# Ledger of designs, part 16: VH-VL binders against Transcription antitermination protein NusB (nusB)

Target 1, 140 residues: Transcription antitermination protein NusB (nusB), of Caldanaerobacter subterraneus subsp. tengcongensis (q8rad1)
Amino acid sequence: MNRTEAREWVVKMLYQYDVSKLPLEKIFENFYEEHDPGEQKEYIEGTVRGTVEHLEEIDREIEKYSKDWPLYRMPRIDLAILRCSMYEMLYGNIPVSISINEAVEIAKKYSTDDSPSFINGLLGAFVREKGLEEGEANDN
Short names: E, the ipSAE of ESMFold2; O, the ipSAE of OpenDDE; V2, 0.75 times the mean of E and O plus 0.25 times the DockQ between their complexes.

## First folded at step 16 (VH-VL; framework fv_tislelizumab)

Design J1 (from C1 with light chain S25A; at its last look DockQ between E and O 0.90; V2 from the best seeds 0.76)
Fold by ESMFold2, look of step 16:
Structure J1 (fold): chain C 140 residues (1-140), chain A 119 residues (1-119), chain B 107 residues (1-107)
Amino acid sequence: as target 1 above (140 residues)
Amino acid sequence: QVQLQESGPGLVKPSETLSLTCTVSGGSIRSYYVHWIRQPPGKGLEWIGVIYHSGSTNYNPSLKSRVTISKDTSKNQVSLKLSSVTAADTAVYYCARGYDYWSGYFDYWGQGTTVTVSS
Amino acid sequence: DIVMTQSPDSLAVSLGERATINCKASQSVSNYLAWYQQKPGQPPKLLINWASDRESGVPDRFSGSGYGTDFTLTISSLQAEDVAVYYCQQYKSTPYTFGQGTKLEIK
């Protein structure tokens, strides 16, 4: 599968972790029974595990920019998208513009009509406050 | 509080098209995934299909050739059309709110509307 | 299609006793399983999602368990208002499918 498809699976696995309450190893096992990640296996597992390992910090960042919208009231698909995108921006080596665009496209496909603008605004505010990463040459 | 209400003719002649409307109040269908489910008299439940936020649809393969689900966001309504009906289509028809795109369980249901297919 | 089969078709239980309803899927649905209660003339009411998560406002005498293909709804101490038909429903894949229902009565 390609990286865009793999990222959608990462979001879905983070969603499953949140709502189904299954352990990560069961979520991976269920996925591998029906799908072959191919060259994306390390990306998928690394991103899902990394996001969960840093979940408190990531959720703190999300809450910081959610404008009085507490996490328990947020659409669960939006939260999964934000968790993936925040992890990639904080710990991955990916240009922030790519991460935001991919997050918005996933929201258009899977979440509510208002989700793309909400996610774009939240991630945009996060990027502006972190400004230092926007200017670095290693965003390839 | 979110409420769903089905409406439409209670009697439909064989071979004609059944047409129902689900009106949502207390919220916007821009935020909800509305499904249609039916229940023949004294029998179990059958999922008919869903319309997503994008306007795309997913239908039960058993009905796919005959069913159309559409939405009108300005009226906060979702419509069901089922063509070429027979007595087997007699049922209570429900609209229901699905939790989200990836979780198709139904936390709010309309009261249902009875449709009888008879000459 | 994933076929959902409930057992028994009907069940009579004394007030205050335990009622157990089983649901079997023709293939694994993981924990993508909901339970509904339906009283005559009413729409179904959601009781349990994700196999075991009780909906807000549902009494704690209702509990769900199971994974994969075999699921159970338990009412630990039957009350008069629990007389209804109960349905399981899988939402692992479309078409979403329901069990045939289990009628619960007071003995």
Scores: ipSAE 0.766, ipTM 0.880, lowest interface PAE 0.9, mean pLDDT 91
Fold by OpenDDE, look of step 16:
Structure J1 (fold): chain C 140 residues (1-140), chain A 119 residues (1-119), chain B 107 residues (1-107)
Amino acid sequence: as target 1 above (140 residues)
Amino acid sequence: QVQLQESGPGLVKPSETLSLTCTVSGGSIRSYYVHWIRQPPGKGLEWIGVIYHSGSTNYNPSLKSRVTISKDTSKNQVSLKLSSVTAADTAVYYCARGYDYWSGYFDYWGQGTTVTVSS
Amino acid sequence: DIVMTQSPDSLAVSLGERATINCKASQSVSNYLAWYQQKPGQPPKLLINWASDRESGVPDRFSGSGYGTDFTLTISSLQAEDVAVYYCQQYKSTPYTFGQGTKLEIK
């Protein structure tokens, strides 16, 4: 499993956590029953747990840049993608360009026709406002 | 509010192709996953297939060889074609909206359209 | 394909009494399970998703439970308007599949 695949699973787990009533630990258990994260285990668990831990903060950030599109009306997949990406940029030491690009690609695969541009725009605005700089690609 | 409405001929001859259209209102099909489900008289429900936002499709393997689902975004319509129909294809056909890619439950349904296969 | 089997096929319950419908999956579907209500001449109506979450507008007398292979729809106090056929549906994997349905009538 590479980092791109791992990120997709992070998004899926965040999605599942959001839409289902399952405890986070159950979500992990279910994942590990069917998948071996290998070297990506720390990234996956760290990102999911970290995102959940900072969920309120992240959601407030999302809301700042989505005034015309409240969170409750946002596609849940988009929300999961945004949460993942924002966490990565804020706490995961993931380069901005990588996080945004990967977020957009996930949206292309699993979300609506409008989601990639929406996510790109929102995250772009977020990056500009926060003054986040592009770091070196630490894609291990 | 999202609304779906099926339309098409109610009678099809054996070996011919069944063609139905699902017209969606109250939202863009670009944001929806549209599914087709059918229900033979007095029987349960069978999932036929889905068309994704990308235009990609996923069909029930039992019908894959005969089913084609397509969409016209300009008309906000989704189409179903079922070739080589037999009496077994007589059913009420529904189009329905799936919640999203990972949640394949159907929150909005059309009223259904009855299709009878008869000589 | 994941086979969904409901039990019973038909159920008669007195007004005000509890109705219980079971749904079994041939393999685990986690909580990717929905319940529908269908009345004559109408399309199915979504009642429950994610095994236990009620849709908006669904009365609280309806509840879903279960995880994995065994699921239950419960109507705590049957009302006259609850007469219908009920279906479970898994969406863990394609093809999505339904139970055969349970006809619920008033005793």
Scores: ipSAE 0.657, ipTM 0.877, lowest interface PAE 0.9, mean pLDDT 94
ESMFold2 (binder alone), look of step 16: mean pLDDT 92; pTM 0.949

Design J2 (from C1 with light chain T94Y; at its last look DockQ between E and O 0.86; V2 from the best seeds 0.77)
Fold by OpenDDE, look of step 16:
Structure J2 (fold): chain C 140 residues (1-140), chain A 119 residues (1-119), chain B 107 residues (1-107)
Amino acid sequence: as target 1 above (140 residues)
Amino acid sequence: QVQLQESGPGLVKPSETLSLTCTVSGGSIRSYYVHWIRQPPGKGLEWIGVIYHSGSTNYNPSLKSRVTISKDTSKNQVSLKLSSVTAADTAVYYCARGYDYWSGYFDYWGQGTTVTVSS
Amino acid sequence: DIVMTQSPDSLAVSLGERATINCKSSQSVSNYLAWYQQKPGQPPKLLINWASDRESGVPDRFSGSGYGTDFTLTISSLQAEDVAVYYCQQYKSYPYTFGQGTKLEIK
């Protein structure tokens, strides 16, 4: 499993956590019963747990850049993608260009026709406002 | 709110093609997964297939060889074609909205349209 | 295909009493399970998603439980308007499949 695939797992788990009533530990168990994260396990669990830990903060940030589209009306997949990407950029030491690009690609695969542009725009605004800089790609 | 409405001929002859249209209002099909489900008289529900926002489709294997689902985004409509119909295809046909790619429950339904296959 | 089997096929319950409908899957569907209510001449109405989450507007007397292969829909206190056919549906994998339905009537 590569980092791109691992990120999709993170988004899926965040989505499941959001839409279901399952505890986070059960979500991990369920996914790992069917998939081996291999070397990506630490990234996956760290990102999911970290996102959940900072969920309120992250959601407040999302809301700042989505004034016309409240969180409760946002596609749940988009929300999961945004949460993942913001955490990566704020706490995961992931270059913003990589995080945004990967977020958009996940949206293309699983969300709506409008989701890629929406996510790209929102995250771009977030990066500019926070003064986040592009780092070197560290995906192995 | 989102609304779906099925339309089409209520009578189809054996061996002909059943054609139905689902008109969606209150939202764009560009954001939706639209499913077709049918219910024979006095029987349960059978999932026919789905069309994704991308235009990709997934069909029930039991009907795959005869089913085609398509959409027209300009009209906000989804179409169902079922070829080589027999009496077994007599049913109420529903179009329904799936919540999203990962949540395949149906939160909005059309009222259904009755299709009878008879000579 | 994942086969969904409901039990019983029909159920008669007195007003104010508990009604219990079971749904079993031929293989695990995790919590990818929905419950629908269908009244005569109407389309199915979504009641429960993710096995236990009530849809908005659904009375709290309706509850869903279960995980994996065994699921239950419970109506804690049957009301007259609850007379209907109920269906479970898995959305773990394609093709999506429904239970055969349970007809609930007043005793």
Scores: ipSAE 0.797, ipTM 0.909, lowest interface PAE 0.7, mean pLDDT 95
Fold by ESMFold2, look of step 16:
Structure J2 (fold): chain C 140 residues (1-140), chain A 119 residues (1-119), chain B 107 residues (1-107)
Amino acid sequence: as target 1 above (140 residues)
Amino acid sequence: QVQLQESGPGLVKPSETLSLTCTVSGGSIRSYYVHWIRQPPGKGLEWIGVIYHSGSTNYNPSLKSRVTISKDTSKNQVSLKLSSVTAADTAVYYCARGYDYWSGYFDYWGQGTTVTVSS
Amino acid sequence: DIVMTQSPDSLAVSLGERATINCKSSQSVSNYLAWYQQKPGQPPKLLINWASDRESGVPDRFSGSGYGTDFTLTISSLQAEDVAVYYCQQYKSYPYTFGQGTKLEIK
C-alpha cells in the first residue's frame, strides 16, 4: 500500500484504540489478518505506538489549540486524525505541509462536513505557534 | 438531544414505490449518518442502508436494485424510496443514527412507521 | 453476509435469576458487536456496544462479553421491566446484520 493509504490505517487504528477496549497488539493482529502493509509496516506500527505512548502530551496540545474545547465533545474520527498529525509533526520526520494536507483529506473522506476546516485551522495554529513551518516560498 | 421521526403513507400498492421521510432534530444531518432498518411483522431486523455526510450511500445487496436513500439538508431530512414493492416489503420502517463512519451501531432510533403493501 | 445466530430463541427466567443469551457469527466480527432491547410497540434500544461497553443509562445488571464469533449478553438479576426481545448486531462488514432475536419472559 502507499503512504497515503497507510496513514488512513494509522488514523483508523488510533480511532479503534480510542473507541474500543482492544489492546494495540490485537488491533495490529486484526489488521494483518485482512491486509498486507508491505513496506509501510514500520511506519504504521511506529506511528500508532508512538502516538499512544505520547498521548497525554498530544491531547494537551490539541486542547490548547481548540480554545479549550473539551476533547470528549470532539468527533472521535477528528480526534484520531489530529493525534496522528500532531505525532508526525512533533516526533516524525514528515514535512508539516504533507501531514496537514493528508489530515484534511482523511477528514473529507471519513468525518463530518465541518471537520476539514476545523482540522486545518487547529493544525495551522499549532504549526505557527510552535515555529514548525517550513521555510519554502508560498508563491508561483 | 437527537430525535428522529419517520413519516409517510402507511399503505402502498404492489409494484409502486414506497416513500418515507426521516426528520432529524437536535442536530444537523450534515454530521449524522442516518440508516434505515425494517422489521416485518413478528420478525427480526433487517438493515436497509446508510447515507453518509457526503451524500454517498451503501445499501443491503438484497435490496440494492430497488432502494434509494437521499437527503435534504435544508429540511434536515433523509428519504427512503423502495421501488416495485411486494407483500414481502410490509414492515415497520425505522430510521436510526449511526454513531459515526466506522462505528455502525445505532444509538438513536425513530419510533418507526408501519407500511403495509396490499391491493 | 455474516449470519448472526442467537440462542435460545426464547427463554423464561424467574424474577431475580440470571438470564444468558448467546450470539454466534458465521465469521469473525472481532468486537464489532452491539446488543439491543426491544419492548412491545417500541423501537430497539441500544444496550451494549463494542461487545462489552454498556451504553449510558443501562442498568449494571446488563453485561456483554465475547470476541470473534461467540458473544454473550447476561442479565444478572432479572427484573420485570426486562421482558423484551433481545437482538445482537454485527457492524464489522456491510451489510450490517442482526440475530433473529431472543424473547425473554418471566417464568
Scores: ipSAE 0.692, ipTM 0.861, lowest interface PAE 1.1, mean pLDDT 90
ESMFold2 (binder alone), look of step 16: mean pLDDT 92; pTM 0.948

Design J3 (from C1 with heavy chain V34I; at its last look DockQ between E and O 0.80; V2 from the best seeds 0.78)
Fold by OpenDDE, look of step 16:
Structure J3 (fold): chain C 140 residues (1-140), chain A 119 residues (1-119), chain B 107 residues (1-107)
Amino acid sequence: as target 1 above (140 residues)
Amino acid sequence: QVQLQESGPGLVKPSETLSLTCTVSGGSIRSYYIHWIRQPPGKGLEWIGVIYHSGSTNYNPSLKSRVTISKDTSKNQVSLKLSSVTAADTAVYYCARGYDYWSGYFDYWGQGTTVTVSS
Amino acid sequence: DIVMTQSPDSLAVSLGERATINCKSSQSVSNYLAWYQQKPGQPPKLLINWASDRESGVPDRFSGSGYGTDFTLTISSLQAEDVAVYYCQQYKSTPYTFGQGTKLEIK
């Protein structure tokens, strides 16, 4: 499993945490029953747990840049993608360009026709407002 | 709110192709995952397939060889084609909206359209 | 394919009494389970998703429980308007599959 695949699973688990009533631990258990994260285990669990831990803060940030589209009206997949990406950029030391690109690609696969551009625009605005610098790719 | 409505011929001859259209209102199909489900008279429900936002499709393996689902975004319509029909294909056909890509429950349904296969 | 089996096929319950419908999956579906109500001449209506989450507008007398392979729909106090066929549906994997349905009638 590579980092890209791992990130997709992070998004999926964040999504499941959001829409289902499953405890986070059950979500992990279900995942591990069917998949071996290998070297990506720390990233996956760290990102999911970290995102959940900072969920309120992250959601407030999302709301700042989505005034015309409240969180409750946002596609749940888009919300999961945004949460993951923002956490990565704020706490995961993931380069902005990588996080945004990966977020957009996940949206292309699993969300609506409008989601990629929406996510790209929102994250772009977030990056500009926060003054986050683009870093070199360090996907391991 | 979103509404779905099935339309098409109510009678199809054996070996012919069943063609139905799902017209969606109250929202864009670009944001929806539209499924087809059928119900034979007095029987349960069978999932036929889904069309994703990308235009990609996923069909029930039991029907895959005979089923084609497509969409026309300009008309906000989704189409179902079922080829080589037999009496076993007689059913009420529903189009329904799936919640999203990862949650395949159906929160909105059309009223259904009856299709009878008869010579 | 994941096979969904409901029990019983038919159920008669007195007004005001508890109705219980069971649904079993041939393999674990986690909580990827929905319940529908279908009345004659109408499409199915979503009642519960994620095994236990009631849809908006669904009376609180309806409840869902279960995880994995065994699920239950409960109507705590049967009302006349609850007469219908009920279906469980898994959406853990495609093809999505339904139970055969349970016909609920008033005794």
Scores: ipSAE 0.789, ipTM 0.911, lowest interface PAE 0.7, mean pLDDT 95
Fold by ESMFold2, look of step 16:
Structure J3 (fold): chain C 140 residues (1-140), chain A 119 residues (1-119), chain B 107 residues (1-107)
Amino acid sequence: as target 1 above (140 residues)
Amino acid sequence: QVQLQESGPGLVKPSETLSLTCTVSGGSIRSYYIHWIRQPPGKGLEWIGVIYHSGSTNYNPSLKSRVTISKDTSKNQVSLKLSSVTAADTAVYYCARGYDYWSGYFDYWGQGTTVTVSS
Amino acid sequence: DIVMTQSPDSLAVSLGERATINCKSSQSVSNYLAWYQQKPGQPPKLLINWASDRESGVPDRFSGSGYGTDFTLTISSLQAEDVAVYYCQQYKSTPYTFGQGTKLEIK
């Protein structure tokens, strides 16, 4: 599978971790019984485990930019998307513009009509406040 | 609070098309995954299908050739049409909200509407 | 289609006693299993999702367990308002399917 498809699986596994209450090892086992990640296995496992290892910090960031929208009220698929994207931006080496675009595309496919705008706005605010932008200033 | 209400003709002649409407209040169907489920008298529940936020649908293969689910976001309504009905289609028809795209359990149900197929 | 089979079809339990309802799937559904309560003239009401997670507002006497193909709904101390038909439902794959129902009565 390609990296875009792999990221969709990462989001789905984070979602399953949140809603199904299964341990990660069971989630991985179920995935491998039905799917072949190919070259993406290390990316999938690393991203899922890394996100869960940093979940407290990531959730604090999400809640900060959700404008008094507590996490338990957030659509669970949106939360999974945000968790994945923030992990990648904080700890991965993925350009922030790619991370946000991929998050928005997953939201279009799986969540609600309002989710792409919500996710784009939240991640945009996060990127601007943390200074993670990739040279978009007018000066060089 | 989200509420769902089914409406439509209670009596449909054999070979005709039954047509039902699910009216949603207390929320927008732009964010919901509305399913149709039916229950023949004194029997269990049968999933008919779902319409996703995108307008895409997924139908029970047993009914796929006869069923159409559609939505009208301006009226906050989801419609069910089932063609070529027989007495076997007599049931209480429910619309229900699925939890989300990946979790197809139903947290809100309409009150149900009875459809009888009879000559 | 994943066939969901409940047992028994009906049972009678004395007030305050334990009621146990079983649900078996024709293939593994992991923990993608919900339980519903249905009283006459009413729609089903969600009790449990993900095999064991009680929906908000559902009394603690209701509990679910199981994984894979074998699932159990337990009512630890039956109350009069628990008289209903109970359904299990898998949501692992479409078409989503329900068990045939278990009618619970007071002995």
Scores: ipSAE 0.764, ipTM 0.881, lowest interface PAE 0.9, mean pLDDT 91
ESMFold2 (binder alone), look of step 16: mean pLDDT 94; pTM 0.956

## First folded at step 17 (VH-VL; framework fv_tislelizumab)

Design K1 (from C1 with heavy chain G98D; at its last look DockQ between E and O 0.81; V2 from the best seeds 0.70)
Fold by OpenDDE, look of step 17:
Structure K1 (fold): chain C 140 residues (1-140), chain A 119 residues (1-119), chain B 107 residues (1-107)
Amino acid sequence: as target 1 above (140 residues)
Amino acid sequence: QVQLQESGPGLVKPSETLSLTCTVSGGSIRSYYVHWIRQPPGKGLEWIGVIYHSGSTNYNPSLKSRVTISKDTSKNQVSLKLSSVTAADTAVYYCARDYDYWSGYFDYWGQGTTVTVSS
Amino acid sequence: DIVMTQSPDSLAVSLGERATINCKSSQSVSNYLAWYQQKPGQPPKLLINWASDRESGVPDRFSGSGYGTDFTLTISSLQAEDVAVYYCQQYKSTPYTFGQGTKLEIK
């Protein structure tokens, strides 16, 4: 499993946490019953747990840049993608360019036709407002 | 509110292709995933397949060789084709909405259309 | 495929009494379980998703419970309008599969 695949699972777990109301530990358990994260285990668990821990803060940030689209109206997958990406940029030391690009790609795969551009725009605005520097691609 | 409506011929001859259309209103199929489900007379429900926003599809393995689901975004319609039909394909056919890619329950259904396979 | 098995196939319950319908999966579906109500000539209506979450507009007398392989739909006090066939459905993995249905009637 590579980082890209791992990130997709992070987003899926965040989505599951949001909609299924399962305890986080059950979400992990279910995942590990079917998948071997390998070297990505620390990243996956760290990102999911970290995002959940900072969920209120992250959601407040999302709301700042989505005034015409409140969270309750937002596609749940988009919300999960945004939560993951914002956590990565704020706390995960993931380069901005990588996080945004990967977020958009996940949206293309699993969300609506409008989701990629929406997510790209929102995250772009977030990055500009926070003064986050666009990092170079070093995702190995 | 989202509404789905199935349409198509109510009678199909054996070995022919069943063709149905699901027209969606009150929402865009660009934001939803549309599934086909059928119910033989007096029997339970069988999931046929789904079409994703990307146009990719996922079919029940039991029907995969005979099923084609497609969509026309401009018309907000999803189509079902089932080839080489037999009497076993007689059923009420439903199209239903799934909210997103990772959900799998159906909150909105069409009223269903009856298809009878007969000579 | 995950096989869903409901029990009983048919159930007669007196008005005001509790109705219980069981659903078992051949393998764990976690809480990826929905319940539907179907009345004659109508499509199925979603009642419960995620095993225990009532859909908007569904009366409080309906409740879902369970996790893994064993699930239960309970109607605490049966009403006349509750006469229908009920289906469980797993959406843990494709192909999505339904139980065979339980016909609920008034005794």
Scores: ipSAE 0.785, ipTM 0.907, lowest interface PAE 0.7, mean pLDDT 94
Fold by ESMFold2, look of step 17:
Structure K1 (fold): chain C 140 residues (1-140), chain A 119 residues (1-119), chain B 107 residues (1-107)
Amino acid sequence: as target 1 above (140 residues)
Amino acid sequence: QVQLQESGPGLVKPSETLSLTCTVSGGSIRSYYVHWIRQPPGKGLEWIGVIYHSGSTNYNPSLKSRVTISKDTSKNQVSLKLSSVTAADTAVYYCARDYDYWSGYFDYWGQGTTVTVSS
Amino acid sequence: DIVMTQSPDSLAVSLGERATINCKSSQSVSNYLAWYQQKPGQPPKLLINWASDRESGVPDRFSGSGYGTDFTLTISSLQAEDVAVYYCQQYKSTPYTFGQGTKLEIK
C-alpha cells in the first residue's frame, strides 16, 4: 500500500483504540489477517504505538487549540486524525504541510462536513504557536 | 435531543415505487449518517442502506437493484426510494442515525412508518 | 453475508432472576456487535455497543460480553419492563445483519 493509504489505516487504528477498547496488539493482528502493509509496516506500527505512548501530551495540545473544548465531545474520527497528525509533526519527522494536508483529506473522506475546516484551523494554530514550519519538529 | 421522523404514503400498489423521507431535527445530517432499516410484520430487521457525505451509497445487495437513497442537506432530509415493490416489501420502515463512518450501530431511531403493498 | 444466530428463540425467566441470551456469528466480527431491545409498536432501542459498552441511560443490570463469534447479553435481575424482543447486530462489514431475535417473557 502507499503512504496515503497507510496513514488512513493509522487513523482508523487510533479510532479503534479509542472506541473499541481493544488492546493495540489485537488491533494489529486483526489488520494483518486481512491486509498486507508491505513497506508501510514500520510506519503504521511506529505511528500508532508512538501516538498512544504520547497520548496524554498530544491530547493536552489538542485541548489547548480547541479552546478548551472537552475531547469527549469531539467527533471520534476527528480526534483520531488530530492525534495522528500531531504525533507526526512532533515526533515523526513528517513535513508539517504534508501532515496537515493529509489530515484534511482524511477528514473530507470519513468525517463530518465541518471536520476539514475544524481540523485545518486547529492544526494551523498549533503549527504557528509551536513554530513548526516546513517539516521542522518541535522536540528536545 | 436528536429526533428522526419517517414520512410517506402508507399504501403502495405492486410494481410501483415506494418513496419515504426521513426528516431530522435537533441535529444536522452534515454531522452523521442516516440509514434505512425495515422490519416485515412479525419478522426481524433488515438493513437497507446508507448515503455518505460524498454522495456515495452503500446498499444491501438483496435490494441494490431497486433502491436509491438520497439526501437534501438544506432540508435536513434523507430519502428512500424502492422500485418495483411486491407484497414482500410490506414492512415498518425506520431511519436511524449512525454517528461515525467506521461504525454501524444505531443510537437513534425514528418511530417507523408502516408501508403496505397491496392492490 | 454474515449470519447472526440467536439462542434461544424465546425465554421465560422469573422476576429478579438472571436472563442470558446468546448470539453467534457465521464468521468473526471482532467486537463489532450491538444489542437492541424492542417492545411492541416501538423502534429498537440500543442497549450495548462494541460488544460490552452499555449505552447511556441503560440500567446496570444489562451487560454484554464476547469477542469474535460468540456473544452474550445478560440481564442480572429481570424486571417487568425488560419484557421485549432482543436483537444482536454485527457491524463488522456490510450488509449489516441482525439476529432473528429472542423473545423474553416473565415466567
Scores: ipSAE 0.537, ipTM 0.837, lowest interface PAE 1.9, mean pLDDT 90
ESMFold2 (binder alone), look of step 17: mean pLDDT 92; pTM 0.949

